# Designs tried in a protein design chat: VH-VL binders against o27280. Part 375

Target 1, 266 residues: o27280
Amino acid sequence: MDSMNVPEVLEIKRIVEESESVKTFIFSWDFRREVRPGQFVMVWDFRDEKPMSVSLIDPVRSEIGISIRRVGEFTDRVHGLSEGDLLGIRGPYGRGFELMGRDILLVGGGIGMAPLAALADEATARGMRVDALVAARTADELLFLDRLEAAGVNISTCTDDGSCGFKGFAHERLLTLEENHDMAAVCGPEPMMFQVMRILDERDVPAQLSLERYMKCAVGICGQCCLDDTGFRVCAEGPVFWSQELSRVREFGRYRRDPAGRRVPW
Below, E stands for the ipSAE of ESMFold2; O stands for the ipSAE of OpenDDE; V2 stands for 0.75 times the mean of E and O plus 0.25 times the DockQ between their complexes.

## First folded at step 15 (VH-VL)

Design ua62 (framework fv_marstacimab)
Fold by ESMFold2-Fast, scan of step 15:
Structure ua62 (fold): chain C 266 residues (1-266), chain A 119 residues (1-119), chain B 112 residues (1-112)
Amino acid sequence: as target 1 above (266 residues)
Amino acid sequence: EVQLLESGGGLVQPGGSLRLSCAASGFTFSSYYMSWVRQAPGKGLEWVSAISKSGGYTRYADSVKGRFTISRDNSKNTLYLQMNSLRAEDTAVYYCAKLDDYYWGMDVWGQGTMVTVSS
Amino acid sequence: QSVLTQPPSVSGAPGQRVTISCTGSSSNIGADYDVHWYQQLPGTAPKLLIYGNSNRPSGVPDRFSGSKSGTSASLAITGLQAEDEADYYCQSYDRSLRGSWVFGGGTKLTVL
């Protein structure tokens, strides 16, 4: 795996403004190094390195995209870059989503739609029927709606404030949608994912969930992101887990870990 | 070529345990769902269990749920079936089968291993 | 009892056509799950004959064909040959509680 541990300095080929707070950075990629939806890369701005999920996988154009929400110093610096500027990229890392069956439900919250947009492309390309529940706090934070529509995805939306689609949370909207899918994929805030997982479990729909905090586990760093008091493998590779695996983790959806490893409520 | 080879079958008493193995070769084992299917002497095919590519998702037929455990070791290209609390009606040839994740059909089968549960 | 229903036996003369039916319900074939067919020669493991209702794997002759309509599927064999004597199984998926792969009871084909 040593070739994946050395950052490649890549030119930003194109930047797409997804919203006021989210941009997708597109790079040329050699697909002899395969990338799958749900995997992430380490992005290096020559000062700090952060994990970012891959949101676009396009072997025809030989491109990958990473979607970044502006939330702090690193992401503010990256958002200040222009086409032609350079970033270090290493990876991909982690296990990606596994597809099964002929129809799939995607449930995404905020930036969690980024890895699900890549998954929607793969699912559609293999002939699956795709239903997507896209959730955000407000209408302007709903991501990838045009891209999903272009791919032929059946879209439902919800916003906390009611500014677009159903007024309420993703799990509340899910209760009004078709019960049966061959599988589901979920990505977003951990409390949202926990509520969605419980509904899907009651419906006996196999679900995979992508947990940002487990991205470091996939690159061999376990101390901050993979403490588990239920007997699940502490160092199990992420960020994507089946709901059967997560049902054994008491912390999922209830607690997170601070830098010192202490349990803190969401 | 693509090949699946079962082992671990034999004679066992009711209430006993047995562990079956299936060695895969000629394909990227970690890229496929896998299944166990059994066939009692002179009877038809019965699906027993299935496992996802990573091993993180498993399914069982009601007849074996709580008694059988399917697992896989992708580093060894091997599928397992741990059979506990065996009953006379578990007597069958057990086949390892590669499962297509889109069509949900079994495209490659092993030769089978015979499990006989008798006192 | 099998979830999918097949006739226990069917027979035909060399060169003739036979059809083997597979009848399901609204929770499997009727829910648009695909039907697959397997051929089992005496003393051997099953072999995939038809997948996804009507597709043939490499090496399967075109005299074998599959079709699906409503809650039922059919396997048609034309130009019967002695080597076609085998058990034939249909298989689909059932979406009822917990989901499961389901097989028909099997059909013994005799070529006389």
Scores: ipSAE 0.643, ipTM 0.822, lowest interface PAE 2.0, mean pLDDT 88

Design ua63 (framework fv_marstacimab)
Fold by ESMFold2-Fast, scan of step 15:
Structure ua63 (fold): chain C 266 residues (1-266), chain A 119 residues (1-119), chain B 112 residues (1-112)
Amino acid sequence: as target 1 above (266 residues)
Amino acid sequence: EVQLLESGGGLVQPGGSLRLSCAASGFTFSSYYMSWVRQAPGKGLEWVSAISKSGGYTRYADSVKGRFTISRDNSKNTLYLQMNSLRAEDTAVYYCARLDDFYYGMDVWGQGTMVTVSS
Amino acid sequence: QSVLTQPPSVSGAPGQRVTISCTGSSSNIGADYDVHWYQQLPGTAPKLLIYGNSNRPSGVPDRFSGSKSGTSASLAITGLQAEDEADYYCQSYDRSLRGSWVFGGGTKLTVL
């Protein structure tokens, strides 16, 4: 669904500290403008505008939440804001996740758990069994564990350093999980998503993957989103894609592009 | 009323091609997975193909894989089945059916369109 | 052969009870996928009769009921009427075969 092009100035109603580097900003939302898990909004601090995935969708409270990791000047400024301060919100944009079946596997890395947390809420509300594999570099970077537990999600964790759960990467942990699922949704660093996709393809589990780098392209900035080999531009349809769509893209999981458009291995 | 209406069937020679269409009305077409199911004269129902809401995921019965292509145009509320390399055993009534994405069931069916593959 | 097995025919007299079985395997009904039932009157398209093992769509009489146990399902028709004469199909999902919607071979119900 197309959203409005003009930012609406909204008051920050509540801020949730998710970790040292991640905060969720909660706003009142008029659900006549529908929002689904996997969609993003443009967040405007009256200086710069950046795409952010929607991490909370609550029609009962008439609220949405946007989870932001502190990684640069824009996000540092936004993290300095308080409840009652204003931000511009434009959207939603992009296609959301599509649910199918009786059970779903969520595989999230770092901030990639943000759109998956919203999806977990929708999946549990519709009666699906939800298993989540939550991955991060360290235990303090694991996100949304309490929220997922409260929703009735079956949680597995892994950390690169072994500080919580399985010691290793998401795809290594997935290889030790034997349960099959009707579908999967994956969001996190692209190399992680590629490895996870390969395992799910081998198990014939249909998977959807959310590619953060294509969010800006969805709002008309297409230079760095041109994919190799297939001739289609991911930005027009993203950020969520089925693994069937991505399996024919040589670029996915193998290399990225630098600011000059050159191929750089992961 | 919720309705599916198939068209495009007819008589074709073995090795020929046909494109079936299914026009949907009375519901939000883009919110549903869709499928094609066929029934040979005097025989039972056989699932042929399925497509996700966006069209990004498709699945085919082994009997038609590589020969048939399912697609959809959500702006036109229309489902398609491109049938290539047709064989006598593809002779059947082809039904468009709406998929329930929770139960894996088919809750709305079209009237069917007859495809006859004969020399 | 069909992945789900149904008897090819069943018969009963008006007012009686008939049951139609649907036998699957560990990759479909036994994997806890739901069973759906369709009624096909002569010369018409199939109509959803039972979904999710035991639920009736609006407009389907309570004479029709469904059940599931293990790798099998059953459709029961009580108070059999002449207009119930039709073909009945069960349908489930199979996680083998790369994920497929699967039908039973169909059962022709004759009302004597």
Scores: ipSAE 0.744, ipTM 0.855, lowest interface PAE 1.2, mean pLDDT 88

Design ua64 (framework fv_marstacimab; at its last look DockQ between E and O 0.92; V2 from the best seeds 0.84)
Fold by ESMFold2, look of step 16:
Structure ua64 (fold): chain C 266 residues (1-266), chain A 119 residues (1-119), chain B 112 residues (1-112)
Amino acid sequence: as target 1 above (266 residues)
Amino acid sequence: EVQLLESGGGLVQPGGSLRLSCAASGFTFSSYYMSWVRQAPGKGLEWVSAISKSGGYTRYADSVKGRFTISRDNSKNTLYLQMNSLRAEDTAVYYCARLDDYSYGMDVWGQGTMVTVSS
Amino acid sequence: QSVLTQPPSVSGAPGQRVTISCTGSSSNIGADYDVHWYQQLPGTAPKLLIYGNSNRPSGVPDRFSGSKSGTSASLAITGLQAEDEADYYCQSYDRSLRGSWVFGGGTKLTVL
């Protein structure tokens, strides 16, 4: 059995405070296990295990970074850790983003910018022009702006309260942006992604979107991450899907299922 | 060596169907976008269809949209083109080509398979 | 219908230079999409000759060269040889409404 299916206990090398509610945990990583932007890892705090997005992929320094928003008991415990403390990591899992063309649009809401920051690094490294629409409720929650700027990304911001950039929702700002992109990558709250996908579909911009679902095994066996209308397993056929694939999924943007299988509105 | 090998061509009546296959070898098939290009006898090259690495995004020339379906099976290193409602103007050699997702060039071509649509 | 325009034919004597033009528009070559060139010898599949406007794959001699300017591209062949007699196609991407991969109509090169 290789290390993908058994958590490897890794030392937290550095912690970057991205915002009041988001920290990036950096680990040494052996890149014989390749990692692609949009793939996820299972983070184990020795009590519980949750899927988290990789936000930094640095083969030269042999490092990965995992960005975690504080939203509940698990993430509260992880945010309480210090450099030198241990976490279990298994993975990576899932299908990452596919790059296409020379001009890419990133649309990220909140913590959804994490996998998009990793994608931005890959895109700029291969010479693509990268535009990013970074959305949050407030200015203090806008993520990765300095990192994106340093990478040469053209940044547009929006905040619900108008404290930075465009006042309003990401899809409203998108209507005012230039339409000349070869593809888009979208990650954030599912209602936001649904609205953004509709605009991109109307513009004939190929889009990939990263979905979140409850996960247990992360390797496609248990069925807990399945989408209702297609049988797609988010941990195996996703978490990144093309908009063409998602157009056949009735639940996307409308509801989700809890661990007991019950419908829950977004 | 990177190779692509088409099969499944033949003679078919108008309104009929054919399925073309393209067997890939010598490279990681799932890491590449793929395309179909055709060439009518004595004519030039015409792009037909393209498909993303996962198969989740597909695109078609207007002349075949709604009649042709591109697909792939990455576990079998095989690209497919299902052709329905065939017309005389679909008569061509059909080439499988490996598509570069950055430059949009086609760096590897198969030998082609002939499709003839005639009563 | 060909989106990229090529002359239907060109000719030259052995040892001479010929140039094949490829004229596009603001939605393809003029939108800075790369131009690729393919050589098709009689009875064979197309073969990549020039990629990314001006790069030669291994095995393509340096007497083949490509260039791009504005909405147009050119393939130049110097030191013309009998085995260069073939059809030549340019190819790019067009970003108009639905986006598509587009080829020129092809140019038959005759070596006299």
Scores: ipSAE 0.709, ipTM 0.863, lowest interface PAE 1.6, mean pLDDT 89
Fold by OpenDDE, look of step 16:
Structure ua64 (fold): chain C 266 residues (1-266), chain A 119 residues (1-119), chain B 112 residues (1-112)
Amino acid sequence: as target 1 above (266 residues)
Amino acid sequence: EVQLLESGGGLVQPGGSLRLSCAASGFTFSSYYMSWVRQAPGKGLEWVSAISKSGGYTRYADSVKGRFTISRDNSKNTLYLQMNSLRAEDTAVYYCARLDDYSYGMDVWGQGTMVTVSS
Amino acid sequence: QSVLTQPPSVSGAPGQRVTISCTGSSSNIGADYDVHWYQQLPGTAPKLLIYGNSNRPSGVPDRFSGSKSGTSASLAITGLQAEDEADYYCQSYDRSLRGSWVFGGGTKLTVL
């Protein structure tokens, strides 16, 4: 293992409250270390370590951002931190998103918008037309809307309860959209991604999807994030996969493995 | 110098198989989409296949779908084209080309390798 | 048979201006996909001549120019030289064909 596997202790430069349950932690970053949208880092609070997607890549300010949703003990601790506090960061790891064509559709659900927000910035900077379908359970859980709008992204929202935008799920909203794109990037709950992928495949739209699995080592050694049948390691061959790759993954959209390695249905 | 060099062409019987290789040099191979384009003798250019940077996404012309397989090894800076169930109409010079992922143009071409399918 | 249509041949005398047309449809050029042009000298591989409708790669003389309008594109060669004798191909992208790279049938340019 090389030096990139050693956590670097970084000071939290800034914290952005994205929603009631999501905060973005911003760190100074040496961009001699390349980072791509869709890649993740391992965040270490000196007690535990968790993989988190990079949600902000700002070479101008020499900063990266990591968006974290409050869901358990680790994230509770992290959410209790303040600017100036320290975290260990190692990475980045995994395969990030590729860009292709002139226009891209982003489909994100909840915290899944984190890596897509970073991708949106890159795509916009590249001169691509970016459409984003932002989904959440309720309006209060819609993420990065102001940021996306500021970047020139055309936003469509959908909420399960209809509190904002289209009432329904992302794939249902997608069915109402007639326009196709050169490519799509998808990230969110796996059942959502599964349905979205099916629609995009039927439309012959190249799609990349970011998977979430339990990742312990992040370097493709422990096998905790190994996908059935293919042997794909989410931390190494992913977390971003093409739909053509995922078509070979039996478990995709159906089940995942918990920390004990047991199959858990979605 | 940016360069693509095809190899693997030759004479093969109908129904046979052939594997083409394209060695890339002078640029970061893994940062580019790649493509195969062929040209039958005395005919025009025909796109055959394309592959994403990571190799996770591939496309094929209808004329070769199900018979040809494009792949790449980024650690070896090499593009491949596995051609199965070859037909006489597959006879052509096969070019590998670097593909621009934005404009969809092909800015670098190899010199090509000749594939002849004949009994 | 080609998705993009080119004249089979054009000719001109040295020093003259020649134009090669490339006609597509609403699903490719008309869909605002870029048109690229390639020059293929006899016995050689194609070479990118014009990219992104009107841009010249390094080493391409400014007497070569490209344009696009509606569902068609055009390659213009001014100050025609003997060395310009070659086959020229236009190329674009067509989303209606499950996303295919499409070429014109090619135009043989003869310098008289």
Scores: ipSAE 0.920, ipTM 0.956, lowest interface PAE 0.5, mean pLDDT 95
Fold by ESMFold2-Fast, scan of step 15:
Structure ua64 (fold): chain C 266 residues (1-266), chain A 119 residues (1-119), chain B 112 residues (1-112)
Amino acid sequence: as target 1 above (266 residues)
Amino acid sequence: EVQLLESGGGLVQPGGSLRLSCAASGFTFSSYYMSWVRQAPGKGLEWVSAISKSGGYTRYADSVKGRFTISRDNSKNTLYLQMNSLRAEDTAVYYCARLDDYSYGMDVWGQGTMVTVSS
Amino acid sequence: QSVLTQPPSVSGAPGQRVTISCTGSSSNIGADYDVHWYQQLPGTAPKLLIYGNSNRPSGVPDRFSGSKSGTSASLAITGLQAEDEADYYCQSYDRSLRGSWVFGGGTKLTVL
């Protein structure tokens, strides 16, 4: 919608330091503009604009939160801001997660826990049992553990280096978890998501996966996004897709395509 | 008023195809999972297929898997069931039903449309 | 055949109580999935009678009640009336069938 595509200048109400490299920026929000877990906003610092997943949705306090990892010039500038400073926000955009059933498994890697933290809040509020597998390279990069615990989520952790919880990758930890769920939601590095999806498919657990690289496609202005294996341009509204949709995409977890349609390593 | 209205039923030869439609009104169609349920003459209810809010997740009963395709068009508030390779045992009244995504219950049902597979 | 088992028929006199059972397994009712009940009057579409094990939709009299225990559920009808003569179906969800909605075979209630 036109009004949704115009950036609104909002004041940073509160900043939560999630880790050394991640901060959550909290803004007052008018919930007449619905926001659901899995959706993202475009964040504008008056120089550049980047897509960021919504990580907190709090209608009681009339607030949304956006979690940002420090990875480059844009995010470094945003991390330098303080409460009271201004950012442009437009959105929300994209498909939100679709819940089903009475229990859900969340599998998040690094900053991929951001949209899943918002989903955990929605799932617990509707009475679902929530189990979360939180994965990161190191203990310092595990995100939202205190927030998930406060929400009543059953938490398992793993780190690549063994500094917290299970030593290994998310999919290796998942193989040691035996509980079945009505659905799963997965967000993190694409190779991790591919391995997790394979295991969930073998267990007949329907899963939704959030793919950050398709966030720009969801705003309807990218003409160079490709999801098929024939070179045909197919722009699907993301970033959230069901595993049934992704199981037929040959490039998922193996390679991606640049604007020219060429295969590119991760 | 919340309602579902099926159409597209009729007489078809074994091996033939039919496409059923279900028009939804009085609620936000795109916010609900949807289902098809059938009932053979004088027999009980049998679940046939289900579809998620976006259409990205679908499930089928073993008896129809590979032959039937469920789909939806949220812009038209319409649910579809494409039935291929029809058999005499597919003869039934076909109902569309609205699904609750938490409890898996069916709270709103259409009036049904009769499909007869016979020579 | 059906994954959930119901008696094919039950009967009672006006004013009496009848109970209709619905027996499942560890992959459906025993896995704590809800049981829903539908009433089908002759020549009509099914109507939701009980949802979420024990809840009544608006307009359903309190003579109808549902319960669930272990791998089974039950529909109780008190103060039977001639208008209650119908087919009754239980429905749940089964995770072992790639996530399937499952119905009981149905119970014909005859009011004597």
Scores: ipSAE 0.785, ipTM 0.881, lowest interface PAE 1.0, mean pLDDT 88
ESMFold2 (binder alone), look of step 16: mean pLDDT 94; pTM 0.958

